VH-VL binders against Protection of telomeres protein 1c (POT1C). Designs and how they scored, part 22

Target 1, 144 residues: Protection of telomeres protein 1c (POT1C), of Arabidopsis thaliana (Mouse-ear cress) (a9jty4)
Amino acid sequence: MAKKRDSPKLIKIKDAIKLINQEVSLIGIVLEQREPKQCRNNDWICTLRIIDDTYPSPGLTVNVYSRTLEQLPQIKNHDDMILFTRIKMQTFDSGKRVNAACSRWVSSFALFEGEDLILHADEDTSAVFVWDGTDAPPASILAK
Below, E stands for the ipSAE of ESMFold2; O stands for the ipSAE of OpenDDE; V2 stands for 0.75 times the mean of E and O plus 0.25 times the DockQ between their complexes.

## First folded at step 20 (VH-VL; framework fv_teclistamab)

Design V1 (from U3 with heavy chain W111Y; at its last look DockQ between E and O 0.75; V2 from the best seeds 0.69)
Fold by OpenDDE, look of step 20:
Structure V1 (fold): chain C 144 residues (1-144), chain A 125 residues (1-125), chain B 108 residues (1-108)
Amino acid sequence: as target 1 above (144 residues)
Amino acid sequence: QLQLQESGPGLVKPSETLSLTCTVSGGSISSSSYYWGWIRQPPGKGLEWIGEIYTSGSTYYNPSLKSRVTISVDTSKNQFSLKLSSVTAADTAVYYCARETTFDEWSGYYYFDYWGQGTLVTVSS
Amino acid sequence: SYVLTQPPSVSVAPGQTARITCGGNNIGYKSVHWYQQPPGQAPVVVVYYDEDRPSGIPERFSGSNSGNTATLTISRVEAGDEAVYYCQVWDSSSDHYVFGGGTKLTVL
């Protein structure tokens, strides 16, 4: 059974990067997607660079983790948008840089291709989000 | 600024135990974000990973050396150590201690961002 | 055991571009790190996670990784770039770090 989660409060990337070690929810335009990699624990990682109007360059790097390659975000278009829920902000390079982790245990993502919504979640924390394109945060629904 | 310094005997006899200590300054070994490793380099040869230790005390060793290697940590002294038993001439190398870091702990992709200057250990009778 | 293969040496003239390759089976699915080791010195990471640079490393250093080959590219090579370069990966099958054999970059 999918865990019931409250609707996340979306924040802008410029504010998210100030919340180190905190979980945040944000939406961004996908600027770059690196090739999927296999992690040490046999999970898969996909690194995305996302932007918004508050952080257009260089963008925020988000590492998305999944159990399978198919569960990773499938970015197809340059204007694709992605909603992250409960991603953990963190630092690297001795604290000089900021990125975020979208873990399969805690976090979730929703990819918007045009007007379509594609949802991905792990077995334990599956949630479905509906976003109407407004400034209102997306509504969460139970996964099928 | 973080600094690592290797110390120990530069000469070890065959069949004895090589013992080295890495002293860390400018940072704490107790940080859970980092791991601490040993790498060696025989003269004129490439790099070989020996092993690593976590703050929790968990260790990982090169399979080829596992039976002979022991890595330990002393948080009170901000040091970690390497013991390599039953040494032979093949163990003659410059030994480096290093800190391992990552851009994301979930990835398991660690790299060595700080190195000691290395210390030459010669195995000779 | 997983093996990383590097050319033993690469020579380039100053101002030219050096490319050092690191071959490995399906290395494109691994994260590759690159180290520079000047003569008589300890190694220093110059590229990590295939293409990312640590702070302080010049933009002249870049990396790529796909298929069976990772590549370190050094543009506008300088005399100070002369060193041995090593690629590194984690091998999950044997649970250890693997280094390439190293490539000596000579600046002519």
Scores: ipSAE 0.717, ipTM 0.870, lowest interface PAE 0.6, mean pLDDT 91
Fold by ESMFold2, look of step 20:
Structure V1 (fold): chain C 144 residues (1-144), chain A 125 residues (1-125), chain B 108 residues (1-108)
Amino acid sequence: as target 1 above (144 residues)
Amino acid sequence: QLQLQESGPGLVKPSETLSLTCTVSGGSISSSSYYWGWIRQPPGKGLEWIGEIYTSGSTYYNPSLKSRVTISVDTSKNQFSLKLSSVTAADTAVYYCARETTFDEWSGYYYFDYWGQGTLVTVSS
Amino acid sequence: SYVLTQPPSVSVAPGQTARITCGGNNIGYKSVHWYQQPPGQAPVVVVYYDEDRPSGIPERFSGSNSGNTATLTISRVEAGDEAVYYCQVWDSSSDHYVFGGGTKLTVL
């Protein structure tokens, strides 16, 4: 059969902030969503602040871009979770601050209502499983 | 530490060209991360954005001034400049140069994080 | 052309909160930057992207933006806050920056 594509590798936010100008995949709890803005090129941006257990403060700012307003993440609850795939880590303010960009062509995101989820990751965080609390096997969200 | 300093004649005759230079020290004008702008302020009045330039030569100009304005970069001297042609008394102002930065280049939302001290240019015969 | 409207002046007593408004049609969809200009000095950015504060600006400076109004809020106002404050947006229809007319803050 044809060669399989490698799955994106999840990392923790504490490690992601060290990988400047690199694409990473990560998952976090959304603490804050700012109101959407129209960019100077007429695309749309919304700015999120996310945390995980390795980086609970101040959190990581992620700028999410889309062609249209309705394509932006629709965060409903304070404990919702978001998975980002292939977002780019960046610095600004003379290297004093770090954020990430979720582009509309190379990146993606997935939202989860975290109240009902149990998440497991291996040591290398190459796979993430979600479990709804039943006896059913965990579902993989990163396996190809 | 980044510093910007305006220089040029403080007195310009009507109908002539106002020419100013901004010298950048403590940083490089060739950086791909910044725009370099000119803002002016007539005495007792508000701020007016004149325009800005990216190191590659891309420019944005205030539509009200666009026919008379040229902004350019001299990377060998780490400077950028303003030329405003056919000046009148209405062009008397304090002229500021400034660096423009962003928190994310894709947002397109830039703001002026470093300003020169400003130089008064008077247009008078 | 896009118009930004600021009140010409605002007066507050020391220790109280000043609110300086910047009005514009659908300004809530635009990013607003705020500059402080003390008498005889160059402007300094105090808030960018509606509500973010550059390093070195006291936390008592804050901003908000929704609907047709952006607001710069200065809590625990001090005499040293006397300055003219300008809001700024990008006008995409004509590809240029627009400044508001400025608001003079007077501390009584």
Scores: ipSAE 0.624, ipTM 0.822, lowest interface PAE 1.6, mean pLDDT 86
ESMFold2 (binder alone), look of step 20: mean pLDDT 90; pTM 0.913

Design V2 (from U3 with heavy chain T55H; at its last look DockQ between E and O 0.80; V2 from the best seeds 0.76)
Fold by OpenDDE, look of step 20:
Structure V2 (fold): chain C 144 residues (1-144), chain A 125 residues (1-125), chain B 108 residues (1-108)
Amino acid sequence: as target 1 above (144 residues)
Amino acid sequence: QLQLQESGPGLVKPSETLSLTCTVSGGSISSSSYYWGWIRQPPGKGLEWIGEIYHSGSTYYNPSLKSRVTISVDTSKNQFSLKLSSVTAADTAVYYCARETTFDEWSGYYWFDYWGQGTLVTVSS
Amino acid sequence: SYVLTQPPSVSVAPGQTARITCGGNNIGYKSVHWYQQPPGQAPVVVVYYDEDRPSGIPERFSGSNSGNTATLTISRVEAGDEAVYYCQVWDSSSDHYVFGGGTKLTVL
């Protein structure tokens, strides 16, 4: 029985940055993607900078982790949107800076390429979402 | 403000054990966000990582020094220490203790953001 | 063992741009950190995670990393920038931190 995980409540980035050490779900526009790097544990990391209407500058940095390069977000366009689910908000630089971690164990992401298709790339918790372009959260159409 | 200070003998005889302590003030060694490391620099030479310790006692050592190095932590004193056994003239260096920080512990990317002033240890008969 | 290669020295006139390179096999897939070490002082991190700056480090300091080369760029070089600069990475194959040999930046 696929545990109907309650659709996570989406919050705006301006509110997310206040919820340190909490898991949040949010949607943002990708402004920047750094080159993938290999972590010490041999996982891969992709660092994204995302914005929304509440936090247009400098944006929120989100570190996305995956087991393989192919599982990382593949940003193609400057207006790509990404849904993060259960990313952990955190601080660094002695509390002066905020970022978020999208872990492969707890978190998920869905990249919007176009109007209707969101692909989730997680081997263990793969889900596909459909976004209708509204402010409503994307609907899950496939979950493992 | 976080401060690190190295202490120990500045002179060690060959074959003896070099022993240094790093005292941390203005912050806790028990923080889960940091590693604590030792780096050395021979006179006129570059930097060499010796090893690091987590507050739990987990350590990583430079493979070239692993057999001779022991790093320990004393959370009650807010200190961590370095022991280097069987020293030779090649171990003459300025020894630095440093804090390692990261933007995200999941990345495993750490850098040294706070350093002690360093202490010169000379190995000589 | 993983090796980081830096030029031993770089000279630049005041106001000009200095570029210090750090070569390593597939270093672009690693995180590179840069340290400034003034004479007789402890090192200070000036760039971490390839291109990020700690608080208090001037914007004149920037970093890039791709392919087999990481680069520290210091724009509008000042006399106070004269120091030895080290790049640093973690080598997963041997589980240790590796420093470059250091580059002495001389301001002419």
Scores: ipSAE 0.822, ipTM 0.910, lowest interface PAE 0.6, mean pLDDT 92
Fold by ESMFold2, look of step 20:
Structure V2 (fold): chain C 144 residues (1-144), chain A 125 residues (1-125), chain B 108 residues (1-108)
Amino acid sequence: as target 1 above (144 residues)
Amino acid sequence: QLQLQESGPGLVKPSETLSLTCTVSGGSISSSSYYWGWIRQPPGKGLEWIGEIYHSGSTYYNPSLKSRVTISVDTSKNQFSLKLSSVTAADTAVYYCARETTFDEWSGYYWFDYWGQGTLVTVSS
Amino acid sequence: SYVLTQPPSVSVAPGQTARITCGGNNIGYKSVHWYQQPPGQAPVVVVYYDEDRPSGIPERFSGSNSGNTATLTISRVEAGDEAVYYCQVWDSSSDHYVFGGGTKLTVL
């Protein structure tokens, strides 16, 4: 018997940055991916900067955590987009900076290469919609 | 604003225990965001990390010192402390306390964003 | 434990660019932090997480890290930049911080 889940509601980055300490789902174009690093607890992190039409500058920093290096997002192209599900919005540097955390316990991501329709999801995700590369990507439905 | 101040004896005899206290003001030691560390610098030499403590009591110690070091926290006084047993002349150094900060609760990275002024401890021959 | 190697000294003319290296096996997989220690003073962090600057650190301080070498770069060096600079990483095999030996920057 499987647990039923609600579909994520996508919001825009401009709205997400106001929702501190809340989990959000959003999609953006990957502007920057920093080299992966090993954490003190031997998990892996890579740091992304993403944008959308509502927040093209400076972009939102998202720290993505995984158990292994190979599970981190593998960004290949300028047009690549990433869908995040249940990432946590937070502040640091005495509240001066906003970032988000994609934890390996409650969050997930899916990568989309422009018009090259490659599906990627974490081990718990059962469905991701194929996106056609327009400026208005569709909402995804996740089920288990 | 946040300040860290080391206190304790400046002179310790060989074989005795070095004891220092760091008093934190302008901020809470009980915050879940920080580790609290001790670093030393022998005269004319570089920095050596001694260890650190989380407000709940979890510690990490430099393996080279672990058999002689104890770090503790007193949240009621907003202080944390260092004990280094069986000292020798090699333990003569400036001792710093410092706060470690991070950018999220899952982060495995911390860096020292506030340091005390340091206190010289001399182990006399 | 994990070994970090820094040159003992670097000398540059005012207005020029200084680079201070920090060598270690696969240091590119570690997060490197950099501290400035002026004479007789406590260290101050100038770069964390390889390339990020705390508030109040001028943008002429920058960092990079790949392969076996991390580098602190100080452009338009000023006399006030004379200090010892330390790199720092976490050694996850032994659960402790390691500092490099320090690099004395001299502005001539």
Scores: ipSAE 0.681, ipTM 0.837, lowest interface PAE 1.2, mean pLDDT 86
ESMFold2 (binder alone), look of step 20: mean pLDDT 90; pTM 0.916

Design V3 (from U3 with heavy chain G27D; at its last look DockQ between E and O 0.77; V2 from the best seeds 0.77)
Fold by ESMFold2, look of step 20:
Structure V3 (fold): chain C 144 residues (1-144), chain A 125 residues (1-125), chain B 108 residues (1-108)
Amino acid sequence: as target 1 above (144 residues)
Amino acid sequence: QLQLQESGPGLVKPSETLSLTCTVSGDSISSSSYYWGWIRQPPGKGLEWIGEIYTSGSTYYNPSLKSRVTISVDTSKNQFSLKLSSVTAADTAVYYCARETTFDEWSGYYWFDYWGQGTLVTVSS
Amino acid sequence: SYVLTQPPSVSVAPGQTARITCGGNNIGYKSVHWYQQPPGQAPVVVVYYDEDRPSGIPERFSGSNSGNTATLTISRVEAGDEAVYYCQVWDSSSDHYVFGGGTKLTVL
């Protein structure tokens, strides 16, 4: 009998952007996706811009890394939602700009069309099943 | 205000070693967020990347120059240096030092966000 | 080694749009940076990561990158935009930066 690992509590993007060098979990609507690029080490990156009700502008840039191109988020629709767990908030441009990194080792993501979010929620505890873009089985979290 | 300043001899004889120093002010060369690079430009020609160094000592060099190039850091003086051995007239160029930054170190994508003024080094007998 | 190809020159009238290309095999999977070098001056980055603009660079500078071609676009060109423009990528096969040969923009 094995128990699934719980993820950190969700926070809003407005609060996340103040938590530099900390790992956060959040959910947002994908407004933009950039074409995938191959990193120097042959990993893959795609860059997303996401929003929520607390931070609709300019949005939060999230750089998502994977080992293969096929493991990157496959955004199908303009309004798809994405859940991130344990992404790292960071700055660049001498601290003037904020982004986040979804690493392939400690972070994970799950994509939802509007109905997918509802289908994966536990009606008793608001649990969400999360797929992190790896071969690992889905993990559950508690949203609050 | 971040500033980079190249210094060194403007004239070097063939077969000798070209030595340049870049003095960094307004930021610490020990920052883990940056590479520090050298780029040159022969008169009337394009830019040629020479190499770069991370403050921990990791280096990358242009394969065409690799056998002749050494880049090093001196954190106590907030400087990094270029040595190019066995120079010929083909090494006559304006030499720039520059800082390389990124939006995320994991990507490995860096660009040169600050450049020195450049210094002309002439190789002649 | 990875090869970047730029036209040697581009000429445009003031107020028009200049497009400077940088060709490379599968360059769309690479991060392309663009530098402006005015006569007698050090280069300045005007676009990084294909399409992002540093603070202080006017919006009329923009970039795109897909397939085998990256493009720097300068709208409403001014005489002060006369410069040589270089593209740059990382060549992962031998771990070094490659610059394009440069494109001289002439505003006539």
Scores: ipSAE 0.725, ipTM 0.837, lowest interface PAE 1.1, mean pLDDT 86
Fold by OpenDDE, look of step 20:
Structure V3 (fold): chain C 144 residues (1-144), chain A 125 residues (1-125), chain B 108 residues (1-108)
Amino acid sequence: as target 1 above (144 residues)
Amino acid sequence: QLQLQESGPGLVKPSETLSLTCTVSGDSISSSSYYWGWIRQPPGKGLEWIGEIYTSGSTYYNPSLKSRVTISVDTSKNQFSLKLSSVTAADTAVYYCARETTFDEWSGYYWFDYWGQGTLVTVSS
Amino acid sequence: SYVLTQPPSVSVAPGQTARITCGGNNIGYKSVHWYQQPPGQAPVVVVYYDEDRPSGIPERFSGSNSGNTATLTISRVEAGDEAVYYCQVWDSSSDHYVFGGGTKLTVL
């Protein structure tokens, strides 16, 4: 019986940045995407800067990790939205800066293109979500 | 404020072992999750990474020096050390200890954010 | 072994923009860090992760990295910017940090 993991409650970025070392779920508009890079462990990293109405500047930096380049978020438009589930909030620069990590094992992401289809790219936990345009978390259509 | 200070003999004879210690102040090595590294710079030349040690004791060494290098940590003294065996004139350099930091440990991207002042070690008979 | 190539020297007049390049095979897929080393001093990181600045580093310092070339850009160069600059990456194939040869920036 797949334990219906309670859909994590979405929080706003302004609140997320206060929850250091905690896992959070949030949705944001992608403001910036850096070129994918290869990590020391041969994984790939994609660094995104996301915003919402509560945190329009400078935005939250989220590092997304994947095993393959193809599994990284493919941002196509400047108004693309991304849902992160169970990303870890953390600090760096001796606590002066905040970012988040979307890990392959714990976290997931869903990219919204045109508000209808969210594709989750994870080899182990691939899920497709439908976003109804509300503040409610997207509904899972397919879960492994 | 974090400070690093190198200490050890400034003169070492050929074939002997170069031994340096880095004393860390302002933060505890044991309470942190950082890499601690050694970098050297021959006079008038560029920077060369020697190796590093993690708080847990895991080490990484420059492959070209691996057979001669030992890095260790003494948490009780808040120090980490470098030993370089079988030194030659080519090992004459300013030796720096440094702390490594990252924006995300998962990335594996580290850079040296705090450096000691460096100490000159001359290999001479 | 992975090699980073820097020009040995760059000269600029005060107020001008200096660009220091760091060449490496597919360096765009690596994270590049830049250090400033004033004469007789220890290096200081001025750019990390290609384009990010540590706190306290002026906005005049910026970085980019794509393809086979990373670039450190110093705008409105000042006399105090005269130093040797090093790029650095991690080489996964050999598991070690690699530094460029350094670029001496001279302010004319």
Scores: ipSAE 0.813, ipTM 0.903, lowest interface PAE 0.6, mean pLDDT 92
ESMFold2 (binder alone), look of step 20: mean pLDDT 90; pTM 0.920

Design V4 (from U3 with light chain Y97W; at its last look DockQ between E and O 0.77; V2 from the best seeds 0.73)
Fold by ESMFold2, look of step 20:
Structure V4 (fold): chain C 144 residues (1-144), chain A 125 residues (1-125), chain B 108 residues (1-108)
Amino acid sequence: as target 1 above (144 residues)
Amino acid sequence: QLQLQESGPGLVKPSETLSLTCTVSGGSISSSSYYWGWIRQPPGKGLEWIGEIYTSGSTYYNPSLKSRVTISVDTSKNQFSLKLSSVTAADTAVYYCARETTFDEWSGYYWFDYWGQGTLVTVSS
Amino acid sequence: SYVLTQPPSVSVAPGQTARITCGGNNIGYKSVHWYQQPPGQAPVVVVYYDEDRPSGIPERFSGSNSGNTATLTISRVEAGDEAVYYCQVWDSSSDHWVFGGGTKLTVL
């Protein structure tokens, strides 16, 4: 029987950038999406830059991996929001730069129009509902 | 500050083995996330990648040279080396060693962020 | 083997913009890196992953990559920008790095 995995707690980007080599969950506005690339293996990557109220500049780079091109996030608007679950915080360039990796095996994401996500957060003081960018119903997570 | 320095004979006879060493200082060759590569440039011509090695020993080689190339790492000396067997005059070039870095190892996208100054190797009788 | 095509030379006046192209079939799906090689010196990376700059590279250097063409753009060109510029991609069919033939930038 499958059991539900524990999720890392939801945190703000300002705090996430301090948690190197740790898995975090966070929400941000997609400021930039770069063109998808094929990895050296047969996986696909797209690179996003996201912001929140605690880290509006320069934003956090998140590399999103999938098996197929169609499974990458499909950003519709400049102000779309994305929820990441279990992404790994990393550094490169001798620790001068921080990014995050959204793996296809342990991580997940959900895309929302900003209005829909804001409404759910504003209306519920004890839970945050998230939609993973599929036709599936929104999933609940507990966050502060 | 990280520095790479090529060393080895500047003159090699045809049919012999060209052997170069790159000494890394100001950083550790045992660090994860890096490949260590060799690139050459015949006089007046463009860059040709020879090959690279990860600290665990995994290698990639240019298909045009693969049968003649060996790259190895000596972590105790903080060095990596190039051997190119059966050389001819066509192997005369400036040889560079370089470090490859990435923003994420899963992507497999690397670029050369530090280069040695290069050493000219002439293949001549 | 994957083929990269660069013009052999580009000439621009000081203060103008230089655009150096790197052509390849579906290069927009590949990560493109750009190297500057001043005369008699080792190459230095100026753009990686299509459009990112290493620390210490001026904002005048920028990159783009879409479709079949990657472009290195150097705004407000200075005499010190004279160099040969190489693009680079990975060829996954044969597991090797490929460099373009190089473009000599001359500032007149």
Scores: ipSAE 0.667, ipTM 0.828, lowest interface PAE 1.5, mean pLDDT 87
Fold by OpenDDE, look of step 20:
Structure V4 (fold): chain C 144 residues (1-144), chain A 125 residues (1-125), chain B 108 residues (1-108)
Amino acid sequence: as target 1 above (144 residues)
Amino acid sequence: QLQLQESGPGLVKPSETLSLTCTVSGGSISSSSYYWGWIRQPPGKGLEWIGEIYTSGSTYYNPSLKSRVTISVDTSKNQFSLKLSSVTAADTAVYYCARETTFDEWSGYYWFDYWGQGTLVTVSS
Amino acid sequence: SYVLTQPPSVSVAPGQTARITCGGNNIGYKSVHWYQQPPGQAPVVVVYYDEDRPSGIPERFSGSNSGNTATLTISRVEAGDEAVYYCQVWDSSSDHWVFGGGTKLTVL
């Protein structure tokens, strides 16, 4: 019986930044994507800055980690949206700044280009999320 | 505010061991998110990384100095230390202790955000 | 061993823009940090992770990194900006912090 992993409740960025050291799920518009970098452990990192209506500036920085470059989010348009699932909120700069980590082990993301569903899941869960553009949380589908 | 201060002999004889201590104040060395490092600068020259230690005790050393370098932490004193054995005139430098911080520990990207003022160590007979 | 290459010196007039380059093989895939070292002082980080600034560092300081070259840009240069600037990267192949040779910025 596949334990119906309760789809984590989506929260707004303004609330997420208050949940330090917690895992959260949120959706945002991508404002910025930095060039992928290689980490010390040979993984790859892509840093995104995302916003929503509750946090329009400066936005939340989310570090996305992957084993390969191809597994990183491929942002194509300025209005692309990204759903993060179980990203860890954290602080840096001696607690003065907040960011989030999308780890390849725990977290997942789904990129939406317009109305098109681009799903990327971590290697372990292969979960694909479908968002219909409504206020309803994205549905998780199994990657074929 | 975090402060780092180097201490130790300013003069060391050739073939002896250079020993320095960095005293940390305004923060704890036992914090899990930081490396503690040593950097040196010969007079009129550039910066050279010596090594670093993580709170867990894991160390990284400059390959060129690895055989001579030992870095340790004393959490009870909120200090970390550098030992450099078999010194020569080439080891004459200003020695800095520094803290390494990161925006995300998963990235493995660290930088030196706090530095001591540095202490000159001269190797001379 | 991984090597970072900086010009030994850069001169700029007050109010102008200084650009200090740091060359390295595929440095664009690495994170570059920049330190300012005034004469007789300890280094201070002015840019980390290619383009981010610590609190307290003026917006005049900016960084970029792509391809084989990272660049520290100092706009509206002031006399107080005169210092030696070092780039830094971590070399994962050798687990080694690598510094550039430093660039002396002279304000004319």
Scores: ipSAE 0.751, ipTM 0.884, lowest interface PAE 0.7, mean pLDDT 91
ESMFold2 (binder alone), look of step 20: mean pLDDT 92; pTM 0.942

